# Designs tried in a protein design chat: VHH binders against StAR-related lipid transfer protein 4 (Stard4). Part 11

Target 1, 199 residues: StAR-related lipid transfer protein 4 (Stard4), of Mus musculus (Mouse) (q99jv5)
Amino acid sequence: ASISTKLQNTLIQYHSIKEDEWRVAKKVKDVTVWRKPSEEFNGYLYKAQGVMDDVVNNVIDHIRPGPWRLDWDRLMTSLDVLEHFEENCCVMRYTTAGQLLNIISPREFVDFSYTVGYEEGLLSCGVSVEWSETRPEFVRGYNHPCGWFCVPLKDSPSQSLLTGYIQTDLRGMIPQSAVDTAMASTLANFYSDLRKGLR

## First folded at step 4 (VHH)

Design N13 (framework vhh_7ocj_1)
Fold by ESMFold2-Fast, scan of step 4:
Structure N13 (fold): chain B 199 residues (1-199), chain A 124 residues (1-124)
Amino acid sequence: as target 1 above (199 residues)
Amino acid sequence: QVQLVESGGGLVQAGGSLRLSCAASGFTFSDYAMGWYRQAPGKQRELVAAITSGGSTRYGDFVKGRFTISRGNAKNTVYLQMNSLSVEDTAVYYCAAVRWGSLFYDSPSDYDYWGQGTQVTVSS
C-alpha cells in the first residue's frame, strides 16, 4: 500500500502552493493564518505559520500522537492510540472541546498519523479514517489531509519554522461563519499553547 | 455486511450512452473515495474514473471528455455517465471504495472494497 506516500505527496503539494493564492484569515503577533477553498470538500484549506524557540525534533514530538499532546493543547480533551503500525505510524482517536459557547459541540476524530523526514526537518501528517464505534457525546468530524512541517531556521540555532495545513470538516449543522471564526482562532491558539508547552 | 452493487450495464451500439450506478452499504459512504475500474478479456484492471469524498475527480486518458463520474451521498451511490461509447469500451466495469477518501489512489490494490462487476458490451 502507498497510503503514507500519497498523504506525504498531498501535503508537499499544499506546501508548494504560491503565496498569492492564499487569503489572510487572521494575523496576530508571531503567527499568520491563511485560507483558500479546499479541493477536497466544500470548505477551506487553512495554512498557519510561525517561529518556535525550539529544535525541530522537540516541536514535532509535542505535536505527534504521544504523551505530551494533552498537556499543552487546550482544544484536545482526549487522545487514544488505537493501533500502532510502526514507530512513526498509527491510528488514533481524539476528542475536542466545544467552541464558540457550544455553537460547535465537542467533536471526535479517528486519524491515520504518519511522521517522516522532510528536507532538514520533519513532517507529521494525518487523515481521517472510517471507524465504526462512535460515542454519543461527540459528533464525528473528518480531517481531510492535514499536517505540520517543521524545519530549522537558517542561521538561527535552536529555532524552527512551523507551518501547518488543516482541512477539517466539522460536520453537523454549524453556520459557516462560526466554522470560519473557530478555525482561524483555533490555529492561532495552537501556536500560543504549543509555545507555552515547550517552556 | 459491506456491499457494492453495480447496475446499468448491458449492450449498446457504438455512439450510444449508458449510465452505471453503484449502490454502497455497510460503511460511511461520505468518508470514502469511489472509483470505477474496467477489465477487458486478457487485460489488467485499469482506472476509468475516481471521485474523492470531497467531489474532486480523476479520469483515465481514454475516457476524458466522454465519461463523467458523480456521487450522491444521500443515496450512498456513485454514478458513471458514459457517452460516445466505442467498441474499445467493452469490458466488465467494477465499482471500488477506499477509506481515506480525500486522496486519489493509483492502483486497484489500494482499494478496500470491490463490487462484482457489470458487463458493458458496445457493438458496431
Scores: ipSAE 0.013, ipTM 0.426, lowest interface PAE 7.6, mean pLDDT 88

Design N2 (framework vhh_8ghr_2)
Fold by ESMFold2-Fast, scan of step 4:
Structure N2 (fold): chain B 199 residues (1-199), chain A 125 residues (1-125)
Amino acid sequence: as target 1 above (199 residues)
Amino acid sequence: EVQLVESGGGLVQPGGSLRLSCAASGFTFSDYSYIGWVRRAPGKGEELVARISPSGGSTSYADSVKGRFTISADISKNTAYLQMNSLRVEDTAVYYCARSYEWGYSSGYKAFDYWGQGTLVTVSS
């Protein structure tokens, strides 16, 4: 339980960071991506936010480890549950497709994942853990605390506000400009892909 | 202990409709997040055609049935339904109701841990 409590508290701290600490990294129609230097590693903590035309439960069901994620997420190529602790809590291994014209080769992540109620909505969060098995076709990446908050819109209960915090060390030998470009674009694409998946 | 019992299969003409029912016992839908319908046609592999989260109301469909099939669940009756409209000859298959935990998604239909016995749907003139 200690790991889930610390992870949840860390994401709540991120959600409490003041607006003036963030810098716009990418702004496209219906989604804004910000970033600030990470306190965990030599990289960035990214924040993305946008409105979903769907209710909290349906949005988070499509994001959390489960049967819908691979149906819409073009970046994620596999998802395996390695250990179950509770219905809302697992260790999962997932893989991602190559990015930015394959300058970033496919990655593999092994994450502790936890989904919990947060105020009137939900939080689905994760953090990488040590795992000895590796597969040669993938570079093992590392997620520092990451998560997705989803809360209902008061003026429009059939819509929700989705806010993500992503803090990924892609590892390997990648040009810094490619990492920076890929992270911002990946988050914007996450929103457009999810919106299509919810139809 | 856990049982899923399908009913409602039969013979229909192309363009016709059928409603399949899946009665669950030995567990409740509030204990589990996902119920799905998987079909197997002679000489073909398993295809996951529809899924529902009974508590959340979330649904998903295979492209082959999207717009024609509707999945629903009644938590109080512990029963899931598959409404099949505009049926085609290629929809001929044994249809299975299956239960899944939230965590175990690696390969679509392989996430399901308990399966019913199946009900035959034949679409033919």
Scores: ipSAE 0.000, ipTM 0.243, lowest interface PAE 11.8, mean pLDDT 84

Design N3 (framework vhh_8ghr_2)
Fold by ESMFold2-Fast, scan of step 4:
Structure N3 (fold): chain B 199 residues (1-199), chain A 125 residues (1-125)
Amino acid sequence: as target 1 above (199 residues)
Amino acid sequence: EVQLVESGGGLVQPGGSLRLSCAASGFTFSDYSYIGWVRRAPGKGEELVARISPSGGSTSYADSVKGRFTISADISKNTAYLQMNSLRVEDTAVYYCARKYEWGYRSTGYAFDYWGQGTLVTVSS
């Protein structure tokens, strides 16, 4: 499928963006979150990076659409596989909890998802697709190309480096400051929650 | 009909070893995302011991058993295993095999779609 190739190439382009193009959005213990204006919509492309105390396969299996994700991710409230093309390729629908005392109400996303080898590690990426069925309790959000790269650490092969690129249009009438606060906190929490989920 | 049947439990002395088996029927390992082992002792809560994604090879262990227990799967036999070494009196429990697919709603800690009936492991002199 041409969509998987285009998506993979887009994420590799994001991974090649020079360090000086990013601005720090949030920095906490063991996680740095950066952002830059998106070229896809009126919002930001976020980058997050941190070390995981686990091997690539375990880390990515906990992130990709699958049974591990809901065990640790505080934001994701449901996950349905709508179409299964291959083990590493599907269309999924997932929902997220409300945020900031429901200033950001629960969202729903329908994404094409693809997991592929990248260098000595893995890339799990996604992008929203059109889906006509909506559910009244959710606002349909939209993910522009997004994904997670995970590669072994050279000096410590039992550990891995996890780098994410997230580019989400939450839709609706939300103050930009609320969106910015929610996005940065969500990415920092992603790492803390994932670390707990892996161990 | 989906079934998970545990076997291999029994009485063993501290420091000993046991291997539990979980025979799956009504589905193949290529059709689901992971198999887990959950234990429960009388008067104690449930503890998720180990998980494996048979097709992907990914594994996860509780801190209490890490380094002592090993989870594995034989896709051709449609069977998952829990190799338990260096057993302690505290490992005495009923051990359950459980399956989870790659869909559903969030639950506390973990969510399993189907459970076996359990096999008793007693560690005592």
Scores: ipSAE 0.226, ipTM 0.603, lowest interface PAE 4.2, mean pLDDT 86

Design N4 (framework vhh_8ghr_2)
Fold by ESMFold2-Fast, scan of step 4:
Structure N4 (fold): chain B 199 residues (1-199), chain A 125 residues (1-125)
Amino acid sequence: as target 1 above (199 residues)
Amino acid sequence: EVQLVESGGGLVQPGGSLRLSCAASGFTFSDYSYIGWVRRAPGKGEELVARISPKGGKTSYADSVKGRFTISADISKNTAYLQMNSLRVEDTAVYYCARSYEWGYSSGYTAFDYWGQGTLVTVSS
C-alpha cells in the first residue's frame, strides 16, 4: 500500500478510538487535550479538540504545508517544501522553537504530508520520513502518524470542529515529564494561535 | 522533603539596600524549576518581582523593580538571592521565595509548587 493510504487509514483508526480510552491532559477555555499511551513508541498519542469560528477549507489551509502556517504558528520557525508530488501531497522540512527556556532545544522534522477529503470535511496528516541532511542547530525529531480532522458543525456550517492527533518523539535527552507537559501546553497554544490567525 | 528558607529582611531607610537569601533543600536547581521572588503588601495582591532559571542564568523582572533589583543564584550552595537597591517606601512587603515550574512557553505560565515562610522588608524613614 502507498504511504498516503496507510497514513490515512491509521489516522481514521485513531479517530475511532473510544472516549473511555482517553485521559484528560489539559483543559482550557474552548479546547480539551487528552492522551493515551502510544502503540508506536515509548510516549503518548495526544488528542485535541475544539470549535473553530471558520469554515473547513480556511481552517485546513492554515494548517497544511503552505503560505499561511508560519503567519500564526508560534512554535514553527521555518517550513520548506522539499518535494511536491501533487497539490495535496509533499515532503516538507520544518523547525520548531526551543521550549521551557531551551530545556527542549529547537527541533527539526522531515514529514510526508497528505491532505484528503474526509466525510463532509478534510483530513491533513503527516508522518516523518528518513532524510540524510541534518542541520547542527537542530535535533532531528520524529513524528509518528499525526493529523488534523476538520468537519462542519451541523446546523452551524460557518463553524467547524477541529480534532488533532499528535504523536511526536522529540528525541534527545529530555525528562519524560517535561516532554509530556510541553506537549499538552503546545496543543492548547496551537488552538489559541490558530484562532487568532483566522480572519 | 522540599524546603525554602528566606533570610535577610529588615528595616531600611529609603534609598538603602538589602540582600535577601533563599536556601533550598530537597531538590536541585538543575531539575527544571525556576526560583521566583513574590511580594505581598497589605491590601494588595501578590506580585512576581523577579524570576531566575538557575542553570541558564536567565532572569526576568517586574517593571516596578527593573534597574533596582537583581536576582542571582549560586548552584553550588543551592541558594538564590535578591539584591534590592535604591529601595522605596512602596517596596515595603513580605517577600516570599517560591519554586515554580515553567510549562510550555516561558513568558506566560508559572505554577508555584513550594513557598518559603516569607521575610518582611520595611522601607521607612
Scores: ipSAE 0.000, ipTM 0.095, lowest interface PAE 20.2, mean pLDDT 82

Design N5 (framework vhh_8ghr_2)
Fold by ESMFold2-Fast, scan of step 4:
Formats: structure tokens, C-alpha cells, sequence
Structure N5 (fold): chain B 199 residues (1-199), chain A 124 residues (1-124)
């Protein structure tokens, strides 16, 4: 309960950060990506926002740990639920593809994941936890608090607004410029891939 | 060192079948979202004919080859295949295996590593 509450409160804090604290990192049609220095590590907290042409429940069901994520997410190469506490709460291990001509080699993450109601919508959030088993094919990355808010559009209830907060320490020896380039483009790609994947 | 090595090209008659193989080294298919087959005939542009997500199993095909070509991957062998049936003269091309875009900077697909290509000639 304690970790779920703390994680939820942290994401709500991110969601309340004032507009003028964010700098645009990438803006393409139908998605904007911002960033600000992280207070958790020597890197950035990224924010992405865009409209989904679908209802909240369907959007979040495609994002949270489950059977549909790998169908549409080009970055994620595997997903295993290690411990299942409740319908909305688990520990998962997932892997990601190499990036930028393998300047960023494949990563592995072990995250606590929690999905909860937020206003008239949902919040699906996660944070990396300690896990002793490592696989030699992957560098263990670390997600500081991350999550996705999805709420109905007030004038168009068949559409929703998806806002993400991503705060990833890729670890290893990677140039910061490569990390910054990868993160901004990954978030834009997340939105285009998800839009194509929604059933 | 990342390498993609194609094999299985050759001369076949119209209506015949051929299977191309793409052996990958320097990375594993479980690490990558997509492997594609791209063809190029002399004087023509490149055409992406098929893509596969080796870990997810999802596949897609160009309209020109739907129903005739089947892409597959064997993760344990780190090898992708293109089964080509009901071949036509217009399928004559050099066929390249390519690793599809890694997330980060280059758009919805872009190939970052290519094989040397294997020639497929369909002729009576």
C-alpha cells in the first residue's frame, strides 16, 4: 500500500508542475514532448501529451502490463509478469531494443506497476525495484517514477488526452546527447505506434 | 559487428517457389522489434515487401506480394525467412534482408543494417 500511495502521489506532483518549468524537446503533429532536469537523478524528466481517438479504458489497457503491449510497442521486445498482487498491481520485467545504431544497447527493467483511478480517468504508473537476477544480453536500466495519465476530453467523450511522464536512467556509458535524442523521439514514436495499435 | 547474410536466391520459372534465408550475427532477434525484406529491380526504387517482429510474431506485407509471400523468423537460429510462392516475372529483383529502425530518431521505419542482397530471377 505504501509504495503504491507514494508512487501515485509522486506522479500527481509531476502532473501539477507549472507550464513555465517545461522546455519543448520535440513537437510533431499530434504530440508535444517537453523535458526538465530530474530531481531524482542526473538526467531529465520527460513529459509527452497528445489526443487519442479512443476511450480511456482501451488506451490504458494497451499501455499497462498485459497481452496487448508487445503487439504495438516497437521498443519493447519482451514482457514478463514476475509477481501479480492484484488486477491493477504487479512486478514486471521487460526488455527494450537497442537504439541509435546500438550506441544504446538493449536494456532490461524490473518495475513495480500500479494502475488506479484519477479524476474521470486512469493513471498507470511504475518505478524500478531491486532485482538480483540479471541477464547478460541486457544492461539493467532504472526507471525513476514514470506514468501515464489518461482522461476523457470534456467536449468529446469518445476521445481522451494521454499525458506521460518518463524518467529513465539507461545506465552504462552512453553519451548524454544520444540519451536525449533517443528519449524525445521514443516518446513521439510511442504515440504514433499506440494510435496504430488501438483496436 | 552486426551482419545480415542472405541466401536462397536463384533462377526459377514463373509460378515456382523459392525460400530466402537471412542469418543475423552481432545482435539477437529477441532484441529487435522488426526485420524486413526489401527488394530492388534495376532502374526501380526500393520496395519493402515484408516485415516481421521476431519476438511478437506480427507480420506485414506489400500489396504486391500479399497471399503469395510469407515471412517468418526462428529466434533460436537468429534467422528470418521469406517463403515466395506463385512467383511472377515482376518479382525479379535483388532481395535484401534489413534490420528495421531502432527507436530514437529516424521515423516510423528506417533500416540501419543491410545484407549484401541475393538475386532472384523469375524467367521462363
Amino acid sequence: as target 1 above (199 residues)
Amino acid sequence: EVQLVESGGGLVQPGGSLRLSCAASGFTFSDYSYIGWVRRAPGKGEELVARISPSGGSTSYADSVKGRFTISADISKNTAYLQMNSLRVEDTAVYYCARDYEWGYSGSYAFDYWGQGTLVTVSS
Scores: ipSAE 0.000, ipTM 0.100, lowest interface PAE 19.4, mean pLDDT 82

Design N6 (framework vhh_8ghr_2)
Fold by ESMFold2-Fast, scan of step 4:
Structure N6 (fold): chain B 199 residues (1-199), chain A 125 residues (1-125)
Amino acid sequence: as target 1 above (199 residues)
Amino acid sequence: EVQLVESGGGLVQPGGSLRLSCAASGFTFSDYSYIGWVRRAPGKGEELVARISPSGGSTSYADSVKGRFTISADISKNTAYLQMNSLRVEDTAVYYCARTYEWGFPSGYSAFDYWGQGTLVTVSS
């Protein structure tokens, strides 16, 4: 309970950061990615935003831990729910594919995940937690607080606005320039892949 | 830009006390990370002696120091401390302050992402 409250408050704080604090990292059709230096580690806090042609509940159901995530997410190669506390709260372990011709080798994450109401929509958020079991084929990465806000568009209630905050420490021995290049493209691809998955 | 700076090391007699400080700059202590004290003595490997979750207050100690050392953190000052009591000659080492996001035992110290410069503690008559 304490971890879910603190995580939620942290994401709401990110969502209140003023527009002038962000710098555009990548802009493609129907999605903009911004970043600013992280206060948690020697990397960036990324923000991504775009419109979905679907209602809040269906969008978030495709993002949060569950049976639909692997169907559309090209980066995620496995997802195991390790503990279920309630329908909206779990600990999960997931793996990601290698990136940039394996300059960024496959990663493993163990995250606490929590989904809660936010305004007239939903917030699905996560943060990496301690987990002693490791698998040698993966480098254990760390997600600082991250999450997805989804709210209805005021003039188009069948559409929603999806805003993500991603703050990932990939760990290991990889050039920071490779990480920076991959992150912005990965977030833009997330939106494109999710839009196709909602069909 | 991000830095951990240790202070408080020095020469002390057996049975004495010493307090080490670790001042963090360029980042803030969070509920999602741990601050540890790692020591290295001449001819010996690294030993994690104490670890704290700054906001949660959870602490852990190596068996060699349990009951003698106390780790603490001041969130408002962004500073961690190691209070060392009943010091022994075998506590002589360079003490490093480090940040990690893992509570378990790492196979190596790659799980610690920021390290201080180290401060020498010498326990001798």
Scores: ipSAE 0.000, ipTM 0.123, lowest interface PAE 17.2, mean pLDDT 81

Design N7 (framework vhh_8ghr_2)
Fold by ESMFold2-Fast, scan of step 4:
Structure N7 (fold): chain B 199 residues (1-199), chain A 125 residues (1-125)
Amino acid sequence: as target 1 above (199 residues)
Amino acid sequence: EVQLVESGGGLVQPGGSLRLSCAASGFTFSDWSYIGWVRRAPGKGEELVARISPSGGSTSYADSVKGRFTISADISKNTAYLQMNSLRVEDTAVYYCARSYEWGYSSGYKAFDYWGQGTLVTVSS
């Protein structure tokens, strides 16, 4: 309830950050990635944006916690709902594959997730919560507020604009260059894989 | 009790069309579940041909039916549909409507735990 309101407002605040505060981190295929120093931790808030050749509801249904995500997302290796509060609100646990020849070992995240209407589209957002159970094969990572905005294109209603805000603390002892490389690869692959999953 | 009831099966000639319906009771369609159509032909295993997130309209299809079949759902009627066009002899099978009450894992046909009784589709001249 109150957590969902705070999370939604935080993502809307990120979505309102002026263009000149972002630095281009990578231009990959049909997606641009920007970043700026995070105000939540000693790392970065990443922004990614690209056009989808599909309607808002179909795009967001593939992203939010649900049956579609593992079909297309090469990074995500499992997704479990731990607690279901409402149709659009849950606590989920998911795992990610190792990266860069296991320089970044598999991670586990436990996130509160909330999907809500935003203007003429949708926002699917999440934030990590404390969860006492851990699994030894994974390092517990932490997502500061993250989310995906999807809105119809004004001049092309069969297409949508997908904008993501990702703010992940991978934890552990990882070289910063490896974190930077992994984030760039993850966002590049996210858009490419999602586009294939929608077709 | 979760119950899924299929209808609309029958005999149709190659190149013809048919629409299957799946009426759900004991639960309502939501974003937290999905409905799939799984078929089983004589001497073959199960094949997931199409699935949908009912309230969102997100759909996916097996390569064997892509472009020919369309899955849809009507939330107000708590009913899912499979529109089958350009039917081939090899589409002959019993078609099952299935719902997953568990989600969070791969959406392969093994994830479906509630199934209808099936409806027979025969494509023959």
Scores: ipSAE 0.000, ipTM 0.127, lowest interface PAE 15.2, mean pLDDT 82

Design N8 (framework vhh_8ghr_2)
Fold by ESMFold2-Fast, scan of step 4:
Structure N8 (fold): chain B 199 residues (1-199), chain A 125 residues (1-125)
Amino acid sequence: as target 1 above (199 residues)
Amino acid sequence: EVQLVESGGGLVQPGGSLRLSCAASGFTFDDYSYIGWVRRAPGKGEELVARISPSGGSTSYADSVKGRFTISADISKNTAYLQMNSLRVEDTAVYYCARSYEWGYSSGYKAFDYWGQGTLVTVSS
């Protein structure tokens, strides 16, 4: 029941999904977002990809649970490490801002997080776990397996390719069209915010 | 015993420069240790001005100091630095060096578990 092994294997499976299974959900300058129906819940598995003007270690340091995340991520309003098990392995609780004029109210997630080497780069991944304490100002959401692959760009070693897989059940009473719109925009914003944070 | 010892504070004129040092003992810098500089100005709350992952080199800065301050670390000396250029009267504060082993936090500086004694920086004509 190694949660880190199962999580890592699941993300590698996502990374191996054929191009023809994905549909473009949003394409803005320097970021493409795709989606396909999730096999885990009644929602979507999203894929996002873009180039970062920075090396793998610096990019992943800004994404993984840590003090850097809140400096750049406009969506994330708090991040607390609840348990630290081993190197690159923790349980964290984080909260997100309301979206779409509060049609999507603030959410709270409790995730197992694991960062590991992948090929010439890194994989930082997470999955929600059961946590009994809830806070009334937040709706508890659930992340099915999610993660970020970052590898050096072949022709430009000072740049990296960042690929994310996000599979979030926001729960509560939200119109599906609002969920779909928010998810695609959130992923595009993630890239633009991160790029600003790295400067 | 974990200890952080600041040095380099003092009186400087506006537009001047100052370099603060933070000597760490009782632990070594690694990917799970983050070093930050937090300041407290007279009558103001704490402000996290700069952070560094000493082993990874990742840095971040408050908007108020971006382009003027540079944080760095020397792993071999187990020491972190804050180079402060183009100093302004509003940079007057006690500057604290602080360590965090926790990857997450709800409010910037709240994640720091060990603090130095602080060093006073006064920017005045």
Scores: ipSAE 0.000, ipTM 0.181, lowest interface PAE 15.3, mean pLDDT 83

Design N9 (framework vhh_8ghr_2)
Fold by ESMFold2-Fast, scan of step 4:
Structure N9 (fold): chain B 199 residues (1-199), chain A 126 residues (1-126)
Amino acid sequence: as target 1 above (199 residues)
Amino acid sequence: EVQLVESGGGLVQPGGSLRLSCAASGFTFSDYSYIGWVRRAPGKGEELVARISPSGGSTSYADSVKGRFTISADISKNTAYLQMNSLRVEDTAVYYCARKYSWGYLSGYESAFDYWGQGTLVTVSS
């Protein structure tokens, strides 16, 4: 309950950050990505926002840990649920593909994941936890509090607004410009891939 | 800030009636969750006595209260109600208003309630 409560409160705090604190990092058709310096580490807190042509429950079910995530997410190469607490609460381990011709080698993350109601919609959030076992083919990354808010659109109930907050320490020796470029592109691609994956 | 605030509890004689209110703030009632009334009696576990899908109007009740309690919601007031009639000593408990989201029909693996009110005490005694 302490981890779930702190995580949820942190994401709600991010969601309340005023517009003038964000700087546009990438803007493509149907998705905008912003960033601001992280309060948690030497990197950025990213925000992405765009409209989904689907209802809240279906959108979040494709994002949260489960059988559908790997079907559409090109970055994620594996997902293992290590411990189930509730249907909405688990510890998962996932891996990501190398990026930029392997300048960013494959990463591994172990995250506590929690999904909860928020206003008229849902919040699916996560944060990395300590896990002793490592796999040599991956560099262990660390997710500071991250999450996805999804709420119905006022005038289009069959559509929803998806807002994400991502705060990832990829670790290792990577040029910061490469990290920044990869993060912004990854978030834009997340929206494109999810839109294609929704059924 | 999401908040659920209960009111209407109190002391009542067996056979009496009470109406509990649950005022929701920080969110609007929707089809993505339901509102439930959960009670905890001294020396007993938690019991979900009633639930409602506010937008859909569908309701369900525990066998122990069916026919005596009625749950309702007023979307314009963002408030849920529990009308309790023919009260019994066994209905004595702290009553909590809670919100629960729905992930679909997964029997035996349902999602937990995500937000709880502070609770309101109902005492049925002669």
Scores: ipSAE 0.000, ipTM 0.106, lowest interface PAE 18.0, mean pLDDT 82

Design T1 (framework vhh_etentamig_d1)
Fold by ESMFold2-Fast, scan of step 4:
Structure T1 (fold): chain B 199 residues (1-199), chain A 125 residues (1-125)
Amino acid sequence: as target 1 above (199 residues)
Amino acid sequence: EVQLLESGGGLVQPGGSLRLSCAASGFTFSYSYMSWVRQAPGKGPEWVSRISPSGGSTYYADSVKGRFTISRDNSKNTLYLQMNSLRAEDTAVYYCARKYGWSYLSGYTSAFDYRGQGTLVTVSS
């Protein structure tokens, strides 16, 4: 089976993980972030969930690789699509800003990205791939399977439920407390930034 | 230094039972998913069962569901596999693994994190 099939099946498995396996990492207004030990590396699989005041297609179009992502995502500093396979499938290279007063220096990722239908909504997912060329101003990070599920709310069709699974190895020499703080805050901020970008 | 030590294997008749144990050290056992993986003679590794850090959630391969029970004692840093209604097809070396999951490069079959030495289970008449 293709990388897209494996990736999609992996995200669907994450989405089926029982509620009692998650530990709350951060809870702010309108967003809850949970985490559990990763099956892929010595770190965490993070889950974030919140309601968006917009329809599925518009929410996912702002998240997947494309013209709108950099308009609202303050963490992402550049995005280059390296190869298009189909409208919903590409390899992209992107960079992220330094965090926590540069305790976490800027990162670079090279990810396969795939967007597909899921039930009455959409799934946009990704995973890092090997890429030989590096840029010296960035540390190459690695995303294990990550993705965003967006489905309509049953009783409110102008709203959607956005659930994310993020599983990032930042690499380099970073204190574990800094990694833990940055990941939880990044996911909470993702929601507040996206909400501003949609309006 | 991460260490896993399996025990409890042996020869058993079809329909019999065995209880496997795995003693863990060198990491925070109570924070880790734990798995049992087996490898039959001449075959590749097959995932058998997985248990959450608290022990509140358990998962099983279809081939063992209803017959095997995974459990853990976090106070003793020990993982268990209770095997009932054993069949000839259950004959394998059983390994304790801290992690066994999907990987883009390796798929499921090679994604081990700190696998132990294994314990042999033989089911025959």
Scores: ipSAE 0.000, ipTM 0.132, lowest interface PAE 17.1, mean pLDDT 82

Design T10 (framework vhh_7ocj_1)
Fold by ESMFold2-Fast, scan of step 4:
Structure T10 (fold): chain B 199 residues (1-199), chain A 124 residues (1-124)
Amino acid sequence: as target 1 above (199 residues)
Amino acid sequence: QVQLVESGGGLVQAGGSLRLSCAASGFTFSYSYMGWYRQAPGKQRELVAAISSGGSTRYGDFVKGRFTISRGNAKNTVYLQMNSLSVEDTAVYYCAAKYGWSYLSGYTSAFDYWGQGTQVTVSS
């Protein structure tokens, strides 16, 4: 319906942003993280990219809401489905661990999630939705459109290229420098954790 | 064939503890949502606790802080640790399973497979 189409189109727009609009935020072995000012809120749109030694379906199956996500993702501490529309479409609530010695306390997110074909690969994307129930032990964060593109590498179909766009408003009163540090590190850690989680 | 076999039920004194186990077979346990329900005499079954394949948990309000659900994927077993038991916890406890990661409601229809139940009786 309209939310899945709008979300997909927004992520495809992010994927078409020219190289000169991005600034390197962090570069470690086998992953580069960039950022640019967000057009959605007072913060950044982050981009991360790296090669996976696995096929598209296995990579995305570990990322999308599902049985394997919590097994490898060090940041995500819980995942519950609130509404299930189709195999590739749900509303989920998840929580994240505190960061930087709890300068960033645990967050809670309620996201619409959608996975769809993209070129010869897949796109798994999400965006926060309004949800009235809150839990006092968590600060409700907000994900503006976020997603993961995974496509086969040319001439090496057993490998894939994973590109993520993350645009998270952590809310609360957190120094911007702490947010910036945590976001870049979280994305780099996402890649290293996922690589260990893949068979 | 799918089987869920509960064990660990019995008679316990108020204030005591009990650990229930549910041994699962006939499916890929690591790819399942597991739950514990209970049914007291004259009442409908109600959710006690649930745990996803990745370890995300949900608890009924009446047991939150006293009971802990956990899973051992290597042994295909889900556990319910029950502490600070009261006479109001007296019920038949049922193990339940659903293939996959999601759990959308606390109703019995949310689960595909059920054990036969184990009686827990708490005396004053």
Scores: ipSAE 0.000, ipTM 0.127, lowest interface PAE 13.4, mean pLDDT 84

